# VHH binders against 5'-methylthioadenosine/S-adenosylhomocysteine nucleosidase (mtnN): the designs that were tried, part 21

Target 1, 252 residues: 5'-methylthioadenosine/S-adenosylhomocysteine nucleosidase (mtnN), of Buchnera aphidicola subsp. Baizongia pistaciae (q89aq7)
Amino acid sequence: MKKEIKKNYRIGIIAALQQEVQILFNKLKNYKINKISNITFYIGNIHNIHVVLAKSGVGKVFSGITCALLLQKYKVKFIINIGSAGSLNKNLKPGSIIIPTNVCYHDVNLTAFGYSIGQIKNCPKTFLSNTLMLKLTEKYLFENKIKYQKKLMISGDIFIDTCEKKSLLKKRFPKAIAVDMEAAAIAHVCYQFNIPILIIKSISDSSDINAADNFKYFINLASKNSSLVTINVLQTLFKNTKNILFDNNNRC
Key: E = the ipSAE of ESMFold2; O = the ipSAE of OpenDDE; V2 = 0.75 times the mean of E and O plus 0.25 times the DockQ between their complexes.

## First folded at step 10 (VHH; framework vhh_enristomig)

Design t2 (from r1 with T97A Y107T D108Y; at its last look DockQ between E and O 0.63; V2 from the best seeds 0.00; counts 0 for: pae O 9.3 > 2)
Fold by ESMFold2, look of step 10:
Structure t2 (fold): chain B 252 residues (1-252), chain A 122 residues (1-122)
Amino acid sequence: as target 1 above (252 residues)
Amino acid sequence: EVQLLESGGGEVQPGGSLRLSCAASGFTFSSYYMSWYRQAPGKQREWVSTITSGGSTNYAESVKGRFTISRDNAKNTLYLQMSSLRAEDTAVYYCAAHYDLSSGEYTYFDYWGQGTLVTVKP
């Protein structure tokens, strides 16, 4: 039996900040740099996988634009969102690994029209991560005795930095363990274009009054952890004996 | 196996000082960010202070100017020097290491031990 990776295969990897992409950028071979507005694309190879790495900027709009460009301009077949997140749970401290099973917005409220809190009109309650890629990631983590959390993460255009904001989110989204500013928007774009997504985050702060200071001091650690998980997932994909399979679980 | 052993707690008068220690073993201590957390009765565990592997320090606003975090990498020990103690500082204090996948140790630090109790008298 022979290992096989399709020659036209491309993976898009998105993070908001330079710190969050830098380790993956350092691993790129035969790369080119392309800028569109304030969005930077690094096109090359990691572990013989064709990769387009994107530094999107912070927030839903920048991440959404970047994801759409990856899909339409660069024809990527799979999206990985990496970077940092704030914690909503007592058992998560900076450096902890999160691979969300699903994501939704925390700043969307269409309940007046019969939708669930966080649900955008004509979309599912939450956007799902790709099941095959979750299992590959979990296999790597399990075999190396690395603990992680794989629950709901929520996104919005607010950096959560007070106990009041944190408490409100925990009431509205009791299953959520972490919060960021990009993942739900990227997953939403992937849903619309029927593209599978994997989300790999590491905690940089606790979403409280100290969050901004914690973020400054932990962003490099969180970026390192999310990047190293991603690099190992890519290595596992390269070693598979079958074609890369994309599950339809991003279509609800 | 990773082990973090807190010590140095006790009773102290308001305005007093106390030094906490955390003896670390089972990992390459010098490579890790280290933190102190605390938990008062009936409250959630909260972050107090962090020191990076490079020695940079960061503090919760409630303790800034009163507490000093430090580390001795030769002794694998983390310290918290507390001064100007207040009743609100009464809590069990825990040390923690922050996961770093580049270490090659592939262990997850979710141990909160027994901690060390600090009681500031009324």
Scores: ipSAE 0.464, ipTM 0.781, lowest interface PAE 2.7, mean pLDDT 87
Fold by OpenDDE, look of step 10:
Structure t2 (fold): chain B 252 residues (1-252), chain A 122 residues (1-122)
Amino acid sequence: as target 1 above (252 residues)
Amino acid sequence: EVQLLESGGGEVQPGGSLRLSCAASGFTFSSYYMSWYRQAPGKQREWVSTITSGGSTNYAESVKGRFTISRDNAKNTLYLQMSSLRAEDTAVYYCAAHYDLSSGEYTYFDYWGQGTLVTVKP
């Protein structure tokens, strides 16, 4: 199923932390700020693109609430999840870009009922990113010689800061390249509302004993890189087309 | 071709000092974050220190106050001054680069140099 998105549609951009939204905030014009239950929404435009930028807070519940509000209150038609993530791949270093093809929970286990690890009841095994937007993003990254990885990401309400935790995740999800605390929840909400999602993350830490220290130091770099890719992707998206058709494959 | 070459490793007594160097080539050095990592025998590689393109520095708690990271952009060289060395500092030390999109330069570093061995005798 394909949905047509017009230029006058609002795009929701969601990140957990102030650092992660700050760069985009600085680009907003004619903006208004609303706060709902400790969630900050920035309503404005980047160039001629209507954007609602949201600082959700950390974790699945904040992310879920924020995404739902973006969809229902602000009527956004597309979601971009940005920000930082921990690396589960030796080739991903601080600042590296990832654009996950799909995402699932690492802290969900309904295997006793026949579900796959990470799978929620009555949901797919993983939630899919929008194929069209991924392709557009890849094109941009390729043309600009920016290296990236495009694979599974996993999310949960656990900050990964030990080798033991990291090892366990890698064993359970051998294809996963990165871990965060928000992406799966956001994608899940998008799935429920049949809204396409794109995830653009940058690595902030190595999900090991040094994760906390690395995160504090590299969060700005990760935020910057994620945001810059996002801005350019949005510009590319709206530069040469009046209407864009998005697939709703996230329901598959 | 991007190259990173570490040097300056050797044997030192506890409490001693050593200065490591990393010579970089094949990219705009001044535009990149640079870091030091180390790997002790039988242990995983761990982060030691980072210096931004702007010169801001950060350190692992285990080396804070003893190690100093610096860079010379004119020489395309990264340094790690180590003091008050301890037996637990024994490791192969590696330099690494991190790309910053805002700098206009980007490189994917998936290659590591051979490193330089630092041995602190007990």
Scores: ipSAE 0.011, ipTM 0.266, lowest interface PAE 9.3, mean pLDDT 88
ESMFold2 (binder alone), look of step 10: mean pLDDT 82; pTM 0.819

Design t3 (from r1 with D108Y F109M Y111V; at its last look DockQ between E and O 0.80; V2 from the best seeds 0.00; counts 0 for: pae E 2.8 > 2, unsure alone 62.1 < 65)
Fold by ESMFold2, look of step 10:
Structure t3 (fold): chain B 252 residues (1-252), chain A 122 residues (1-122)
Amino acid sequence: as target 1 above (252 residues)
Amino acid sequence: EVQLLESGGGEVQPGGSLRLSCAASGFTFSSYYMSWYRQAPGKQREWVSTITSGGSTNYAESVKGRFTISRDNAKNTLYLQMSSLRAEDTAVYYCATHYDLSSGEYYYMDVWGQGTLVTVKP
C-alpha cells in the first residue's frame, strides 16, 4: 500500500547557512518569520506541503537545538537536512549530490568504554535515514538521470581542511564519502524523538588544503543543487500523497 | 554523449611553459563551471583551477601566479596556461565539469576527461 501524508503533516527543513536555505525560502508561500536566539524559522508552504524552514547556524549544538525546536515547538513530523559537505571520496567534485543512508559523529570517541569509534553511549553505531523517503528521492534522481552517491556521511565540529585530518578520517571511517558539521547531530535528535530524517547534501570542497577557498567559491552551487533536489522531492511527495488520497484502498 | 578531450601535454624543462586544451562536446559548454584537476603518481587527484560560466576564476595556492585558466565558449574549449613549471607539477591533468541543476539540461553530468600527461624533467 502507498504511504499517506496527513493534511496537517509538517516537514522541517534545516540547514546551517542563509545560502543553504535561500532558494527554499524564495519558494515559500504565505510565510511567517520567527526568530529564537540566533535561529531563524520560516513557516509556510512549498507545493501545498506545510514546511518549517530553519537556519540553524553551524555545528552540532546549533543544529541540535534547532532540530529540537522544530520537533517540540512546531510539531514537525519529518526532518530534511540540506546544505553542503566536504568530500572524502576522490570521485566527488563540488556540485555532486549525496543522499546518505546513514550518519555518525567523527569527533566522538568512547572506545575506552567499549563503544565503537563515533558511537554515543546508548545510541546505535550510526543513525539511519528514512528508507521510504530515500526510495522516493532515488526515484526522482533515477528518472532524471542525475548521478548521486549513497553511503555513510560523518559529522563533527571541525572544518576538515588538511590532508592530515582528511587521511585520519578516511582511516577511522573507511566507508564515509563525505563530512559535514550538522547531519549526525540532527539525526541524533530525530533518533531520540523517533522522527524520520532525510539528508540531501551537495559537495562544496574536497576537505583538503584548498577546502576553505573552495567552500567560499562553491557554497552557492552546492546550496543550489541540494535545494533543487529537495524542491523536486517535495513535488514528488505531494504528487504521491494526492494519488493516495484519491485511492480508496485503505480499510477504515 | 558528453565528452571532454584534453591535449597539449608533454615534456618540458623546469621553468618552461605549456598550454593545455580541453575540447568539450555533448552539452551546453557555456552554462557550466569547468575545472582542471591533476594527479601525480602515487598521489590523490587534486584540484588545480576553476572557471565559472561567467568567467570568474580561482586557483589552488600551489599554482597561483603561475597558471591561468580560460575558456572560449565559441569553440567549446577550456584552457590552462602553465608557466614557471616545476618538477612537482608533473601529473596527469584532467578537465572536468560540475553539476548545475538549474541549467535544466538532460546532461547533468559530473564528467571527467581522459587526461593529458605533463612531465617536467628534473
Scores: ipSAE 0.428, ipTM 0.767, lowest interface PAE 2.8, mean pLDDT 87
Fold by OpenDDE, look of step 10:
Structure t3 (fold): chain B 252 residues (1-252), chain A 122 residues (1-122)
Amino acid sequence: as target 1 above (252 residues)
Amino acid sequence: EVQLLESGGGEVQPGGSLRLSCAASGFTFSSYYMSWYRQAPGKQREWVSTITSGGSTNYAESVKGRFTISRDNAKNTLYLQMSSLRAEDTAVYYCATHYDLSSGEYYYMDVWGQGTLVTVKP
């Protein structure tokens, strides 16, 4: 099923940290700031695009609440999750770009009831990113000679900072290329409300013993890269079309 | 074509010193964060050190105080000065670039060198 999104629709952009939203905030014009339960929403325009930018905080619950508010209070029509992630792939280092095809929880286990690892009851095994948005993003990245990976990302309320934790995740999710603490929750909410989602992340750390130090050091780089890709993708999306059609493949 | 070529590896005794070089070509070297990584036999690749385009440096705890990362932008070369070498420093050392999309400039790809072997043994 496809939905038509008009230029006058609001786009929700969600990230966990101030560093991750700051660049986009700096691009907002005619903006208003609202705070709801320690969540900051920035309502404005990036060029001719209506945007609600939200700083969610860290973890599944904050990101879930934030996403729900974007959808219900601000009536955004699709979600872009941006920010940083830890690498689970040797080819991904700080600054690298990922656009996950799908996302699931790594801290969910209902296997005792016949579900796949990472799968929530009455949900798909993974939540899907919007195919059209992925293609458009890929086109941009390709044209600009930016390497990227698009595979499974996993999320959970655990910061991965040891080789043991990393190895366990790789064992359980051998196809996963990155790990964060928010994306699956956001995608889950989008799934519940039948809203398309795009995830654009940049790597901040290697999810090992050096993860904390790497994160502190590279969070600005990751934030910059994720944000700039996002801005350019939005521009590309809206530059030559009045209406954009999005599929609802996240319901699969 | 973007290329990274590591050199300077070899065999050294514990407590010894070694200087690695990474010759970069095919991109604006001065605009990129550069890093050293290493991979020991049977182990995962691990981050060693990074230097920003502005010259800020960071180090893994395991090498802090012993290794020094530096760069010569005029020569398009990254360096890793290693001192007080230990057996656990034995690894293939890799040079790496990082994307930096700041200032609206788009630069070339994340690349890895082929690596240079450092062996620390009596």
Scores: ipSAE 0.542, ipTM 0.803, lowest interface PAE 1.2, mean pLDDT 91
ESMFold2 (binder alone), look of step 10: mean pLDDT 79; pTM 0.794

Design t4 (from r1 with D108H; at its last look DockQ between E and O 0.60; V2 from the best seeds 0.00; counts 0 for: pae E 2.5 > 2)
Fold by OpenDDE, look of step 10:
Structure t4 (fold): chain B 252 residues (1-252), chain A 122 residues (1-122)
Amino acid sequence: as target 1 above (252 residues)
Amino acid sequence: EVQLLESGGGEVQPGGSLRLSCAASGFTFSSYYMSWYRQAPGKQREWVSTITSGGSTNYAESVKGRFTISRDNAKNTLYLQMSSLRAEDTAVYYCATHYDLSSGEYYHFDYWGQGTLVTVKP
């Protein structure tokens, strides 16, 4: 089902950490701040687009709660998940851009009941990103000669900081290019409420023995890069609002 | 065209020293984060060190105190001074760029060099 974006629609932007939301916050106009259960919501405008920016905290539960609040309390009609991720691909290093086509859990296993690894009961094997918004983002990246990857991302409540953990994930999910702790939960909520999602991440670490140190060092770079792409996507969206349609293909 | 060319690799005895260089061209070198990575035989590529455009440095715990990353922006060259070398330092060493947003500008280069082999053996 395709829906035209209306001028009064709100876009929800969600990231886990302050560093990841700070740049967008600095771009927010006519804003107000609300706090709900230690979750901070920034309500305002970016490029004349109504935006609710949310700092969720780390992990599936915080991101899930935050996303649900964005959808139900603030009535956003589209979700953008931004921030950092760990690399599962040798060609992705800190600062690299990814726009996942789909996302699933790596810490879910219902195979005993016939489900695929990472698949939740009564859900698809993976949750899909919005095709139209992906195309819009790709166009921007291409026109600006920014390299990126668009493949499977995986999420779980585990920080990947050893080669053994990394290898196990790669074995279980050979197509996965990155890992985080929030994206699948957010996408799951979006799926549940039939809301389209776009994921824009930048790499912060290599998901190995150096992951913690890399993360601390590169989180600002990753946050900047993810935010820049997001800001430009919003700008493009504003310029094309009359012709942009969202589809709810995350149910496929 | 962006190019990264590593050099300085070779064979060295344990406890020895070696200096690697990475000659950069085709972009504004001074504006980019630069890193060294290495890949040992049969192992995954691992991060070694990074230097920001501003000159801030960071190191893997395994090389901290032994390796020093530096850059000469006038020569468009990245360096890795290695000392107290160990057998476990044997690897192909790679130079790499990073995407960076700096001073309101976004730089979008993401490249690897071909690598240079370092072998530490008696």
Scores: ipSAE 0.518, ipTM 0.800, lowest interface PAE 1.2, mean pLDDT 91
Fold by ESMFold2, look of step 10:
Parts: C-alpha cells; structure tokens; sequence
Structure t4 (fold): chain B 252 residues (1-252), chain A 122 residues (1-122)
C-alpha cells in the first residue's frame, strides 16, 4: 500500500534526557507543554512540521510508555528516536553519528524456546528503521560530507561500563556498533503499531571503564549532533512533502 | 584543511615530567572539544583526557592527579602536562578532534595526529 506524507502529519521525537531534547525544544514554535505522570510532552512546530517532542526518562519501560502515549494520545504517525549511545567499535569517537538500520535487545534471551539471542517471541530478529527516512538522512549527511555509520544497534537496561560486559556483547552481537538503553523498546512499540521509526544517535562514550566519565563530558556534544541531524532531516522532509502532496493532487 | 601535529614526546625516568603539544590548523580551534588518546604496543587506543570548548576538563582514572590538559586558543594549541610518570604511561600519544555540527564547518570530520612517542624507562 502507498503511503503519503501530509503537512498536518504529526512526528514524534523521543529522547531520554533533558540534554538530549533541549536543542529541539529551543526550535519549537507556538508550543504547548503537557505532562502525563513524569513524562513531558512539547507540542509545536519545527520547519512548519507538527512535532510532539518527548523527554521519556532512561530505559526500556520509560521509553516504551512514552512511545505508546505518542501513538495513542497524540496520534503521531512517525517516530524519531534521538540521543546518545555507547560505542562498541574502536574507531568511533564521541561525537560520531550513527543511524542504525536495525535494532534489537541485548538483554532478552529466549533461546531455550528456539529464538535467536535478543529476539522477542513472535517478533522479527531485529526491528527495522524506515527506508525512506534513512534515505533522506543519508542524503543530508552525504551532501554535507558528514561521516556516519549504519549497522545494528542494541539496547538493554544496563549501562555498559566494563570490558567484560562490552566483550560479551561484541561476542553475542558481532555486527553491533553501538549500544543504548531505549531504541529497541521504542522500535518494538512502533513495530506493534505499524508506525515507521528513524533512529539518530551520536556517540558519548566507549562502553568501557571510562564510560560514565566520558558520558558526563560528551553528552552535550552527542545531544547537539543528534539534534542537528534531526533538524535538517525535518527540513528535508518538509520540502519533499510539498512535492509528494502536489503530485498526488494532480491525479484525477 | 584540518591538521593536528603532536610534539614533545621523548624518554623520561619514572617520576619525571613531560609536556606534549598539539598544533591545530584548518578549523576554528576554540569551538571544538579536544582530546588526548594513547596507544601502548599491542593495545587498542585508549582515551586519556578531554577539554571542552568551554574549558571544562575530564581525565581517565589512571591519569587523574598526574596529567593536566589545557588549551591556548590564541595559539591554536592543545597541551598535556604529564607528571609523576610511570612505566605504564609508555605509549604513542595522539591529539584528536570531535565532530561538532553546530559550527559553520559542516564538512569537518574526525582527525588523528600522527602521534608522539612517550617512553618511561622502568
């Protein structure tokens, strides 16, 4: 089935921490603030696109609840998860850009029932990012000569801060380049509701013994980079949405 | 054209001191986070210290209290003052930048210097 993007389409943007949402919040126009429990929603416009920006809190449960509320209460049609991630690759310094093609859990193990490590029962092995939004993001990055990586990212309710934990994850998920605590849960919710997702992260640490210190000092840089990529993707979407809507209205 | 040129390495006795420098060019130095990394023979590069564009500093636990990172924005130079040196500090030390998309230099990307060797005699 063919799907259209309309100017009144609401886009949900989720990050866990205030630092990770602040730059987008500063770009919102004509906004309102709603709080549900301990979750804050900012409803407004960026580049004439209707946006609901949410600060979810850390971890799978907070991000899952926030995503479900965006879909059910605010009728969001597309989700962008932003923020920071730990690196699993030795060549990824803090500030590096990651746009995962797919995500899965690293703390799910149903192998006793014949599933792959990280796979939830009756779900695919990994949850996929939306192809159109990946293409739009790659266009922006390519045109601006910004280096980035695509690949698997993994999520779990553990901050990875030892060589032992990092080594285990690299053995179990050799294709994974980064780790966070939210993306797979958000993607899982989007899968259940058939809602497209895009994930844009920037590295804040190397998931090793120095990870907590690196995170403290690099979170603002990582948040800035993930936010700026997101702002430019929204700009690109707005330009393309006008063309798509026009072409659809030309068909009688 | 981004360039990072490390200098100041050499051989030193345990407990000694050494100052590393990194001359930077081709970008707005004052706007970027800068870091030192090091690589001992047979090991992966590891983070040593970072200084933010605003001057805030952070250090790996293994060097806290012994190393001091600083920057001179007028000279476009990053420094690492090392004291109380130990044999395990022996490594090639690298100067590095970090991507920052808020600058007008959108085509800027991560660079490593060629490194400068520090040898601490046992």
Amino acid sequence: as target 1 above (252 residues)
Amino acid sequence: EVQLLESGGGEVQPGGSLRLSCAASGFTFSSYYMSWYRQAPGKQREWVSTITSGGSTNYAESVKGRFTISRDNAKNTLYLQMSSLRAEDTAVYYCATHYDLSSGEYYHFDYWGQGTLVTVKP
Scores: ipSAE 0.485, ipTM 0.791, lowest interface PAE 2.5, mean pLDDT 87
ESMFold2 (binder alone), look of step 10: mean pLDDT 80; pTM 0.809

Design t5 (from r1 with D108L; at its last look DockQ between E and O 0.73; V2 from the best seeds 0.00; counts 0 for: pae E 3.1 > 2)
Fold by OpenDDE, look of step 10:
Structure t5 (fold): chain B 252 residues (1-252), chain A 122 residues (1-122)
Amino acid sequence: as target 1 above (252 residues)
Amino acid sequence: EVQLLESGGGEVQPGGSLRLSCAASGFTFSSYYMSWYRQAPGKQREWVSTITSGGSTNYAESVKGRFTISRDNAKNTLYLQMSSLRAEDTAVYYCATHYDLSSGEYYLFDYWGQGTLVTVKP
């Protein structure tokens, strides 16, 4: 189903960490701040687009709660998940941009009941990103000569900081290019409420023995890159608002 | 065209020192984080060190205190001074760039150099 974006629609932007939301916060105009259960919501405008920016905290539960609140309390009609991720691909290093086509859990296993690894009961094998917004983002990235990858991303409540963990993930999910702790949960909530999602991440670490140190060192760079892409995507969206239809393809 | 050319590799005895260089061209060198990576035979490529555009440095635990990363923006060159070299430091060393979109300059590259071989043996 295609939905036309109305001028009054709000976009929810969600990231786990303060560093990841700070740049967008600095761009927010006419804003108010609200806190719910240690989750901070920033309500305002970016480039004349109504935005609710949310710092969720780390992990599936915090991100899930935050996303649900964005959808139900603030009535956002589109979700953008931003921030950092660990690399599962040799061609992705800190600062690299990814826009996943789909996302699933890596810490879910219901194979005993006939489900695919990473698949939740009564859910698709993976949750899909919005096709139209992906295309819009790709156009921006291409026109600005920014290299990126768009493939499977995986999420779980495990920080990947060893070669053994990384290898196991690569074995189970050979198509996955990156790993985080939030994206699948957010996408799952979006799926549940039939809301489209876009994921824009930048790499912070290589998901190996150096992951923790790299993360601390590169989180600012990753946050900047993810945020800047997001800001420009919002600008493009504003310029094209009259003709943009969102497809709820995340249910397929 | 973006180019990264590593040099300075060679054979050295344990405890010895070696200085690697990476000559960069085709982009605004000063606007990018730069890193050294290495790949030993039969092992995965691993991060060694990074220096920001502002000169802040970080190191892998395995090389901390022994290696020093630096840059000369006027010469568009990245350096890795290696000391107290060990057998486990034997690897092909690669120079790499990192995107910093705040620089305002964008390129269709996530470039790796060809690498330079460092061999530490008696």
Scores: ipSAE 0.563, ipTM 0.818, lowest interface PAE 0.9, mean pLDDT 92
Fold by ESMFold2, look of step 10:
Structure t5 (fold): chain B 252 residues (1-252), chain A 122 residues (1-122)
Amino acid sequence: as target 1 above (252 residues)
Amino acid sequence: EVQLLESGGGEVQPGGSLRLSCAASGFTFSSYYMSWYRQAPGKQREWVSTITSGGSTNYAESVKGRFTISRDNAKNTLYLQMSSLRAEDTAVYYCATHYDLSSGEYYLFDYWGQGTLVTVKP
């Protein structure tokens, strides 16, 4: 069965840093700004889609709080997490695009109680990205000859900047291609509230001794790339929603 | 067709200097971050230096103060001026682009030059 995505659904877009939200903020029309504590929300429209853009701050707690507010205060029905990530794969240069199929924590270990590494009690081993949105994103990337990776990404409250930490993560999570500090927490909140999520990241560093310097110089490029993919995904949603709404016969 | 053609490699004595060039064609050179990477025999390819589209530069700690990256957007050419060369600088040096969606030239992902060999003779 085909799921309908309606034009009036609100979409929440979360990133940790101002650089990561700025391009989308510049695209907002008829917007309002609301601040709750240290979290800034920009409420408006991009491509005639209702969006709430949020700058959450770095890490699991900030991003988790922001996601919960988007779901409960602003009643968003879909979450997109954007921003930058460190690479765990040598083929991912800064600027590369990743759209993870799933995410999990790298700093959770309940294996003493029979859970998998990275798994929290009463949660799946990994949190899944929404299949329909992933397919729409892949269609855009394929049609424009944009290369990307779509494997596992892992999250934790640690900036990975040594070969030792990187190597340990690759041993524990051999399928992981990238690491960030927000995505698993956002996906975890979405799981708890049964809200679909899409994650779009761009590489800012290689999670090695040069990671902090690379992050400093590549964050603007990574932010631009993740934002531009996101803008195109929103455009694709607008076109698909319009087509479904204007063809009432045999709707799915 | 995108091309990145490195040149200027060769054999030098310790303490010597070389200037590497990378001639770029088939894309809007001025719009992209450009980098040098190197690969020593038996080792992984490693980052050396980057220059942004706006001209800002950064360097790996191992080469700071000895190497200078620059670009000439009118000639579509990237440079690496290397001085005070050491034996550990022996490697094949590669020119690389970084993906930038704002350019509209999306096919540049994963492009590398052919490489130019730099040998610092003991």
Scores: ipSAE 0.424, ipTM 0.771, lowest interface PAE 3.1, mean pLDDT 87
ESMFold2 (binder alone), look of step 10: mean pLDDT 81; pTM 0.809

